VHH binders against q84jc2. Designs and how they scored, part 121

Target 1, 232 residues: q84jc2
Amino acid sequence: MSKMRNLVEEKFLEFYESWVIQLELYLHQLLIAHNNNTMSETELRHLISKLTTHHKAYYTAKWAAIREDVLAFFGSVWLNPLENACSWLTGWKPSMVFRMVDRLRKSRVVLVEAQVKKLEELRVKTKFDEQKIEREMERYQVAMADRKMVELARLGCHVGGESVMVVEAAVRGLSMGLEKMVKAADCVRLKTLKGILDILTPPQCVEFLAAAATFQVQLRRWGNRRHYVTHS

## First folded at step 7 (VHH)

Design wa5 (framework vhh_7z1x_3)
Fold by ESMFold2-Fast, scan of step 7:
Structure wa5 (fold): chain B 232 residues (1-232), chain A 125 residues (1-125)
Amino acid sequence: as target 1 above (232 residues)
Amino acid sequence: QVQLVETGGGLVQPGGSLRLSCTASGFTFDDYGMNWVRQAPGKGLEWLSGISWNSGSISYADSVKGRFTISRDNAKNTLYLQMNSLQPDDTAVYFCAKGPISSHYLTLSGAFDIWGQGTQVTVSS
């Protein structure tokens, strides 16, 4: 029963599979743009805009889905075990994108000193916001345990009454807390992504987005390959 | 200016067919995924179908699978929805929207960054 896919899980699985297919198509365009210097700045900005809109669409769909069933995003059925193992609060860890930024510093596209300073400032801020979210999650886990224990005690004292309603109220409280935490983490992700793109030039944005998309696509393929090899 | 214009709606008998068209302008049509969405009177938005930039990926909502066919003509900057075996429950305003395929969790603010004005489809006898 607990392993049965509900309507929210089924719909988001279909959405996510299609979203990843489109991401791979955009990655192909990013790689062509990166290897070809004939594209204008306007064309590069247009491609960058497609990627940012694509990511915005993901968070719009995700936030609608977690309003209905946030628990579906913990151990998600649309993610393979490797993707789930690499997840931090239902998504990528914000500070991880600075590994892609470090790749830019070793690439053919040179970062100027002013960009390096702004990226370091953003990295520090992102780490701070990330740690703040982690502390809030710890507080929620403690609060969830305390709330559940209180409700369980009430069930023991008032047998034969409103026990189902009490349990349902406790579960709703836990879900609301998790929804708030997931949205907070996603806000840090979006702010970090926007911050990096605001600092970088269009060619650098293309290289950064290509690196990020490559990592996401490869992580999914590695996990799917290992899973199929194991179950073959 | 970026614009989507839907046409082809109208009144049809149950069991009938209609073909909707959506003409795009102001952006590079063949670079983006396109979607069809509808809104029945007094109800929220329902995603129906999506198609990738090159028609390589297509998805449908269960409610229309086998009855509706999405297609696109990139040379004409046009998206199509062929609707067969129409039912009274298909009565709605139909919108085309620019964005990634299969946004089942669509809100009014949308997973899509551009919407058309919509075209009315009424299925009645």
Scores: ipSAE 0.000, ipTM 0.143, lowest interface PAE 17.4, mean pLDDT 79

Design wa6 (framework vhh_7z1x_3)
Fold by ESMFold2-Fast, scan of step 7:
Structure wa6 (fold): chain B 232 residues (1-232), chain A 125 residues (1-125)
Amino acid sequence: as target 1 above (232 residues)
Amino acid sequence: QVQLVETGGGLVQPGGSLRLSCTASGFTFDSYAMNWVRQAPGKGLEWLSGISWNSGSISYADSVKGRFTISRDNAKNTLYLQMNSLQPDDTAVYFCAKGPIYSHYLTKSGAFDIWGQGTQVTVSS
């Protein structure tokens, strides 16, 4: 394939803008469902399903894009600087969604003791999986530094051609390693999201998803406002 | 285990008909909207039709309106696509996908959650 590097960024930017607009529409439906409390369990389950499918669509698009250019997801052009500053391995940090779960305890939602216990168990497991990935990324970054040192040494030589091909092979290997790490992190995200939704009742799921979507939309809006302010 | 299995494809002459089926397992089928999408040789995914959990809302892509009919049987966890007046341009691998009816919006961006292997439809004389 002979795709230019900027094509992945352009295509994913177009996708992401559309995906966020749809998320805001779903957020509106979640807030209506939460505030009006007139929907049947079946209607709530259908709405929750729309949100889970929407998030899965994001990862389907993301994994297709990272196969072509994983580096586009580090310092993404479709995210503002505030969103990028809050990223952990190209997305939300799994353990942080439990802050949204904690909001359920402060709201009108009543969590049964068994649910609280299951959520705490899931929180611990998520933190463990998250730390495992962090250790793998640390090892990867060390390996990257070693490879860059070798590349710098080779760039000091007068030999071309073969050196260029070896460097290109190393860069491809680097990208494949990053792709694997990003997918591993995304799997923890999806597993954590599914785990929370499996523990919560449909009304609680609606409140949780509304809180999560509100935070995501709010963070984007706050970051976008900064772009119109004169830098210090 | 979540699974979607598409069946019913085959070789058919122009103007003919086929009925595709998609059997779902591993999730609460009657709680999700379902879609049909296809991929023609050398082309990207094209959204064809979507149906809500209770069949109360149905949408079709312009390319298949009036020729294709989507339906579902929640008791059998099965989604159907009745295809009439088939054209050579309908030659593609057909997939079912769970997701919102607004999936045409997501499909334009290339982000469709396909779970099965699909079923091949070939329209030729």
Scores: ipSAE 0.000, ipTM 0.115, lowest interface PAE 15.4, mean pLDDT 80

Design wa7 (framework vhh_7z1x_3)
Fold by ESMFold2-Fast, scan of step 7:
Structure wa7 (fold): chain B 232 residues (1-232), chain A 125 residues (1-125)
Amino acid sequence: as target 1 above (232 residues)
Amino acid sequence: QVQLVETGGGLVQPGGSLRLSCTASGFTFDNYKMNWVRQAPGKGLEWLSGISWNSGSISYADSVKGRFTISRDNAKNTLYLQMNSLQPDDTAVYFCAKGPISSHYLTYSGAFDIWGQGTQVTVSS
């Protein structure tokens, strides 16, 4: 008998597939805008706004889903193994987004000294916020060593009735803690994205978003193709 | 010589129906996921629907669910979009877009390949 997906997994799989397709279309528009000097500042700002709205829509859907089943986001069925291996608390690691910023620094897009300083300050702040979440993860891991859980495991096949309810309550508490931690990580992601976009000019925002979307889409395709190649 | 040619657009009254066709040439049509995308005046590209190589997987954007139906005829290298209950905000240029292969065969770099030039749909009374 095969493992059945739960309703949250099925709904989010459908959402995510559509969301990625729309991201690919926005990437196409970003690449056209980047390679074409005819687009006005107003048009560039509109395109940037669409990407920002698209990412916010992802977190709106994600937060609704994790309220129902946060564990669905650990080992997600809508992500391939490579995407899952690259995840930090169910998404991109905030400090790693500055790899896309480093691409801008090495491109022909000229960042002024004031922008470089602000981006470095944001990088330091992002790493600090990231470390706070890593401390929460450590506390979460320590909670796994709770004496109650250890005692229930020790009881073995004697776990029943009241003991089963106690384990269920403990697991629920762990899930709620995990949900809070995932939301905290997502808030750092959104603050980091907003911070970068606030520092960059519209053409630089387009290049940054194109780099980020390219990485996300490419990672998905690399993971899918790599699995096939190793078995073909 | 990869080419997608969209036809079937036109003027229709609100509540009306249209059927769009997209004829593919220059590639093995039945190896690829196919998509419908539109662009309304002053707006960006909006993905509407996708269909896998064997029609086993079909998906729709929320804005068109229940009103539009995607289908394909691999023998004719043709993709279709049946549009029902059309509204003025469905006014757009409709594009046929070749998506990534629905298997692990290919790696592609980032962008959705939109090969067709589009067909205009105008919903007006």
Scores: ipSAE 0.000, ipTM 0.335, lowest interface PAE 14.8, mean pLDDT 79

Design xa1 (framework vhh_6qgx_2)
Fold by ESMFold2-Fast, scan of step 7:
Structure xa1 (fold): chain B 232 residues (1-232), chain A 126 residues (1-126)
Amino acid sequence: as target 1 above (232 residues)
Amino acid sequence: QVQLVESGGGLVQAGGSLRLSCAASGRTFSRYAMAWFRRAPGKEREFVAAISGSGDYTFYTDSVKGRFTISRDHAKNTVSLQMNSLRPEDTAVYYCAAPEGFSWYDLTSESGYDYWGQGTRVTVSA
């Protein structure tokens, strides 16, 4: 493996561990806010802004990292096996967040008819966008099985130093295609998140973000626990 | 009070076409997604296609993409499924489905739908 690829993985692992610690701290604040009906709208909006900024920071760091080595995000070393098994194109599947929205029915802050209409429309749109990306990925995988794989296999048979440079150029070409697809998937994630937050009131946004963060943190904890049992 | 009635099924040869229709009565579903499911002999019910309230967004199971088209007519309170390039594997009873309200279940889950029709039979011969 190249030294550059090792550095990208090490750097993102350090970033991600710090990012998750901060997410857990924000989750604590969200749970306090959710259980405290005396917080002002301004205070709730400030907390929601902190969470949206935190998620944007993740995608800024991710896009910088995939520009250098997108393959690091397929089977990531900073994720446990359960988290990796649940990944859809290097992250959470956008449509799954609508399962978190329905948790609002159990609170005193109930969705009104106009919000339900907008959420239903966004839910189907998100599925439509996911399907377009899956179709593009399928076409990419078929193309990879053809010319590029044959070319890489041929180049791997060379015994001279020239083969290393040619193989790296071919791999870079394949990786650029994957980078575009991962960014397209991340754009659907960000548009879905923004769409939900634009539809919900500040108290509902806090409840939604708390549910989403709880799921993410619990999935990581469950995966880490099962990893230890597998090692036993 | 609420009823969904499917029609348009029949016997066709492989490569043929059929148009299924679902007529809803007792309420409108203009703000909710509606879906088609099917059940083949000896199999579980499976998702086929869904359409948003506006009709602007559609979702299909992989095996029917490019062959089937779902559409809706708000004035007639109907949802239609145009089935082209039919295959023997498409042989099933086809059901129209609608939710009572917003569902946390995935679009492809039967659990997300509260109202179901009696079904219309489609038989595709080799």
Scores: ipSAE 0.343, ipTM 0.758, lowest interface PAE 3.7, mean pLDDT 84
Fold by OpenDDE, second read of step 8:
Structure xa1 (fold): chain B 232 residues (1-232), chain A 126 residues (1-126)
Amino acid sequence: as target 1 above (232 residues)
Amino acid sequence: QVQLVESGGGLVQAGGSLRLSCAASGRTFSRYAMAWFRRAPGKEREFVAAISGSGDYTFYTDSVKGRFTISRDHAKNTVSLQMNSLRPEDTAVYYCAAPEGFSWYDLTSESGYDYWGQGTRVTVSA
């Protein structure tokens, strides 16, 4: 079945495809840095900075897009079904990254006690923040069902021009709430990422970022193989 | 060996309050999260509340939010659960839980914890 895409979807699709390509390039660099251990601390920090900048660029673009149409991100056409199934509020679930950190611990990476303590606190904090957002989202959804959805259903029974305008206004109101939730989730993502990178040493950061990027890229590849998703 | 001992359970009327306490022995737990779980009759054990090692962060299952408060005393190596506005559906055996070390798994899951108390029974009458 052919899906109709709106302008926001089309633009972001193009952006995301380019963004992922660049991510793969950075992943390659991260893997080289990690496996060869030939880079200086300065060079590693520079590489980390490039990755963090890359991620910031994603959210900059995302937030610009969600201002126009936040609903586009709840059916992200630039993602395959597997990627979408793994999404939490239009992105990766923040608490998930701690499994990647755990992988570091079980590898050749040695975390000092101070790092372990800080990571533990950050993990709990992240979970706390996730739950706050989830509660807010639930509250929002309940409110929608009690008020807005009934209103929309009622208005949908009428085909008059005035009814259409009212429905559009209602949808805009709903979208504003969703935008707020998405931004809140993204803030937790960014804070979690920053928190982890602030705790880890440059070599550890590189390994972590490599693991994260690998997971993202592989998830996309696995999903594409299963569903043969073509993006253009 | 690490031991957890719960206390404070009992019979209370709906709307009443109880304070549960868990005493940890064998080691200190100041750097690791602690949690309370509960098992109602005929139901599986479920997450109730957790507190970070420092005590700075707490989170709860939705059904107890605003009614229960988890806290810890590092000096006494204890974790407590203040339960207010109790309901019949809060009737359960309450368990204290602690990890052997830091865990990257979900702290709302039983798998996140290695040590468990024997439990203390809370009965809330209608």
Scores: ipSAE 0.096, ipTM 0.595, lowest interface PAE 2.1, mean pLDDT 86

Design xa10 (framework vhh_6qgx_2)
Fold by OpenDDE, second read of step 8:
Structure xa10 (fold): chain B 232 residues (1-232), chain A 126 residues (1-126)
Amino acid sequence: as target 1 above (232 residues)
Amino acid sequence: QVQLVESGGGLVQAGGSLRLSCAASGRTFSSYAMAWFRRAPGKEREFVAAITGSGDYTFYTDSVKGRFTISRDHAKNTVSLQMNSLRPEDTAVYYCAAPEGFSWYDLTSESGYDYWGQGTRVTVSA
C-alpha cells in the first residue's frame, strides 16, 4: 500500500535524497583521502570541514521541518524500513558512533593515551545524555495518557462529528513535546560528533567520517534491496 | 601478566564500614576503567561500581548509591571501594575487574571487563 505523504514529508524527502547523494560523493573523497597519505593537513581539514558543513545543513533543514510537522519524522517516509528500525528518536543513536571510533583503534591508526582518556569520558557523557533523554521520553509517553489524548480518542469515535480545531490543538500540544525531545536528541548527536572530531587528528577524523558515512550509505542500500523500496 | 588483587574484606556489623582495595599489576590501567562486582550466596555476580580511567565519572548500582564510593589512585595503580552503612544484603564476595583495553561497551556489564581478581569476602552481620 502506498502511504499518502503530506507537504512536509514530500519536501524533506526531496531534500534528503539530494543530501544523501552528496554524502556519497563526500564518502568517495574521504576514502580517497584515507587511502592517500600524500594529502596535506590543510587539505584534510578542508575535507573535514566540508563534511561537517554538510551535516550541519541536514540539521538546519530538519529543524526547520520539525517546526512545521515533527510527527513526519517519526514515520520518516524518506527512510526505508531498515533505516527506520535503526533510528533512535528520529536519527542515529549517539553512542553508536563510538563503534566507528573503535575501528580506529583496531586499525593502523594509533590513539595516544590522552585521546583514549578523552574518548572514554566522551562516551560516558554521551551515554549519560542518552539515558536522560530516554527517561524524559518515557515520562512524556506515560504522560500522553492525559486529557489531550483522551480528547483525541473521544474524537476518533466520532469521525467528522467533532471539531477539527480541537483535534488540531491537541495534536499541536503533543507535537510540541516531541519537538523538544527531538531537538534534545539532535543536540546530543551534534555534541558527540563535535567532541569526537575535536579529539581526533585530521587523518583520524577522515577515517572516522569515512566509516560513519559508509555505514549510513550501506544501511540505506541494504534496506532498499531488502524491501524493494525506491524513492523518486 | 596482568593481576588484580583485592584486599580489605572481613566481618562487620550492620551499619559499619569497610574499605576495599584492588591492586593492579602487570601493566598500567590509568587509561581504562576499573570496577567492582560482587557475588552474594546463591546469586549471580552483579555490578557494584565503576570508575573511568580519568576518575571523572563514577557509576553505581542503585542499592549502593549514597553508601558506597569508588575511587582510584593512578600513582599506585589501585582502585578502592569505600563501603558505609553496610547492610546484611551487602554480604558477598567482592571482585575487582579491569578491561584489557579501551571498551565502548557498558561499564556496568561483566562483558566490559577482561581481568578479574580472586575476590575478597565481605560479611555483614545483623
Scores: ipSAE 0.016, ipTM 0.287, lowest interface PAE 7.1, mean pLDDT 86
Fold by ESMFold2-Fast, scan of step 7:
Structure xa10 (fold): chain B 232 residues (1-232), chain A 126 residues (1-126)
Amino acid sequence: as target 1 above (232 residues)
Amino acid sequence: QVQLVESGGGLVQAGGSLRLSCAASGRTFSSYAMAWFRRAPGKEREFVAAITGSGDYTFYTDSVKGRFTISRDHAKNTVSLQMNSLRPEDTAVYYCAAPEGFSWYDLTSESGYDYWGQGTRVTVSA
């Protein structure tokens, strides 16, 4: 099992590093587009589609990897400690993206009243879905605590080869439960992103995606610095 | 009007190779992911391979990993599928698929794609 875990981690780390490099390139394109009023709606839509496809590629790769080893995504080796500390169920917390939307209100991008109402409705729905997953996570963590106690008790029983089978079955059950929960959280993330982009105009989508990508890139850069939180 | 036209199918013996090509017209897809799906006799359509708009990432169904290679030519608006070490189980009609812009579905899902070709038949004999 350790050999298969190492392979999954190695392959996803390689994928993720390339994915982040490409995200930075797309961020550069988004910032150029945001500062250039001469781009057509068609050109903006193509750029938005590149970002949308890029995020879909991440989730496609992630779901393939968690099918093999979901535990690799809890305390991921391809993320620095700050990125891991800021994770909610292996990724960004869905309601967090509305902080990026709030930044649009303070920029030169003007949201009309109809968009504000739709965004508020989406925020409420997203929080509802998020809370539902949080309740499932709480139930799972309680069950994991109970199962850890059972597993520790079983390990102490010296029941020969039967104890290995029982532990393996329990680990499979835990992994399957986590996989379903992670996929549910990722579905809320994707629905939230889609909902926001469906409400926003192409120029507003570019600004939103630029804000989101900037935050992700900055968080990674901050976390990659040594001792940045020690004194200042 | 957007059209996808597949070519390269045919009859081949087990262990052989075929190269499928998909030519897109009516719109450029250089910014969009494209995929291959297949439908075997008596079965539902299933995912085979996908390539992102940048060409940097490729995805495959487990049964074809290491045997099939998806690639694209951005200038020619084409996507290709190189099929090596073919097995009788690979016998199917192969379809090229492309999205209408902002599809949020998983790249391995039929729901992610709006444009489909008519398909090209691949028959692998034992």
Scores: ipSAE 0.006, ipTM 0.403, lowest interface PAE 9.8, mean pLDDT 82

Design xa11 (framework vhh_6qgx_2)
Fold by OpenDDE, second read of step 8:
Structure xa11 (fold): chain B 232 residues (1-232), chain A 126 residues (1-126)
Amino acid sequence: as target 1 above (232 residues)
Amino acid sequence: QVQLVESGGGLVQAGGSLRLSCAASGRTFSSYAMAWFRRAPGKEREFVAAIRGSGDYTFYTDSVKGRFTISRDHAKNTVSLQMNSLRPEDTAVYYCAAPEGFSWYDLTSESGYDYWGQGTRVTVSA
């Protein structure tokens, strides 16, 4: 049975489906670039720029959507259950991408010692930032049983148009905290991605981005197979 | 066990048409790309065409663009290659290929695929 979706969910679902299709096309280009070894540095940088722009477009759309309904992203209907299960605060966990970097180290890509050191520093910083956000989220979740939630629970026992309006206002207030957390998490994601790309050479960036995109696409495909979910 | 079986090859005159078919068994490939490769006499195997799992996007080597069409039937777990306006240079053994899944792969490279058919021979006479 299809779940009922609100307007934000429906709009973002449409956006995301198109966005993923474009990602797959870029993935193909990345893989070709990775195997070609004849592309110039300028060409590689251009391809990298296309991918970074594509990711920025996602967050632009996401942030516009969360301003309207951040709760839509906590139970993202545009993701399959596997993708949702792997989500950390409505997206990928920043520290996870360092596993992709580790894969680079085991591939034909050779990282110099200076790069390894910088990546390690970035990893430590990223983990620290994740933990900080997690602590804040925990604090927020513990505070959910505060006066506002108690009031919502109380109002939920009453029937009337005025009561519904009050409840909606209260929910919006509570959602602001979640929005703040999501934005904070997204900032860490973007900083981490930028940090990695700044450390890596253009060929290494292409391989990294290919690996990351492959993981995302394959996770979606595998999840769809397992749970018989179709997105188009 | 996973098995890919090609069919439809044969002898055809230049300008003629053939339709190759590949039947997959042992697992479903509906979520993953499938491809056709070919090996001409005295040459290395080369990429010909690929189709995404969804079937909504296709890839072709430049020499076959506009002449060849790759398609798939999810219900039958098959992939096909319609070859029109055949040329002598299209003479080769054609191979069906599929990936194992959840792997880093290039859809235009042999390394992107884990399962291969036995091949079907296509001969185009002048």
Scores: ipSAE 0.008, ipTM 0.285, lowest interface PAE 9.4, mean pLDDT 86
Fold by ESMFold2-Fast, scan of step 7:
Structure xa11 (fold): chain B 232 residues (1-232), chain A 126 residues (1-126)
Amino acid sequence: as target 1 above (232 residues)
Amino acid sequence: QVQLVESGGGLVQAGGSLRLSCAASGRTFSSYAMAWFRRAPGKEREFVAAIRGSGDYTFYTDSVKGRFTISRDHAKNTVSLQMNSLRPEDTAVYYCAAPEGFSWYDLTSESGYDYWGQGTRVTVSA
């Protein structure tokens, strides 16, 4: 059990480090594209495709990992304390990407009224989906303290064949519940990203993805600097 | 100019096997999803199988799971569908599909795909 949990953390740490390095390379390409008005729409779409494929690879790896050990994603060892402090159900809070969208209104890229309306509708829908998941998490936490779970905890203090089996089954159920909630949150993240990219033009998508990647990379650098200073 | 050309269709007895191939030209699709759809006589086009970009992660409709296998040859820019234990209800025209770029669109929706082959006919004798 502990052996499998350690292996999942090791594998995902190696994956995540390489994934972030590639994200930084893509960010460099996005910044060049943003400053280059000679790129064709086909070239811009190809770059956007590389970024969306890269994010998809993250969720593919994450969902495989949480199937084995979902708890590894709560307080992840591959994230610094600042990144962990900013996490909402093991990742970025979906509504926060609209902060990146707000940057587009101050950029050289102008949003037309129809896009502004669609983005606002998406923002409202995203917030609604977030709140639904937050209510499910609250119900999950309440279920942890229900009569059955309290009784299982009490029985777990008295080691025996019967109590051990019952406690193990309960823990399995808890892990499955967390996995479903994490996947639900990730689905809201992916739906929100897709929605934004569907509304934006290719140049606007490049600007948005550059802003999002910059924030992610910068947050990691700020946290790593602070971690080194405070824990050195 | 992007073109998808299917091959490998034909007439086969129930319980038999066929291998469909789709050759893509005009663009390399190694980083993009590619899919197989089918249209039975008098019915709408439906999803059969898909393979995801660089990771070659596979997806299947429930009715073909365990019987069909989708695979990709990146060097040849081809996607194949190995069909085993064929049933009369598998009778359809099979289409290869690819997106213009990567899309978060549902892999099972034909609206997520921009390029389509002309189709190859599979007939399974009852």
Scores: ipSAE 0.000, ipTM 0.127, lowest interface PAE 15.0, mean pLDDT 81

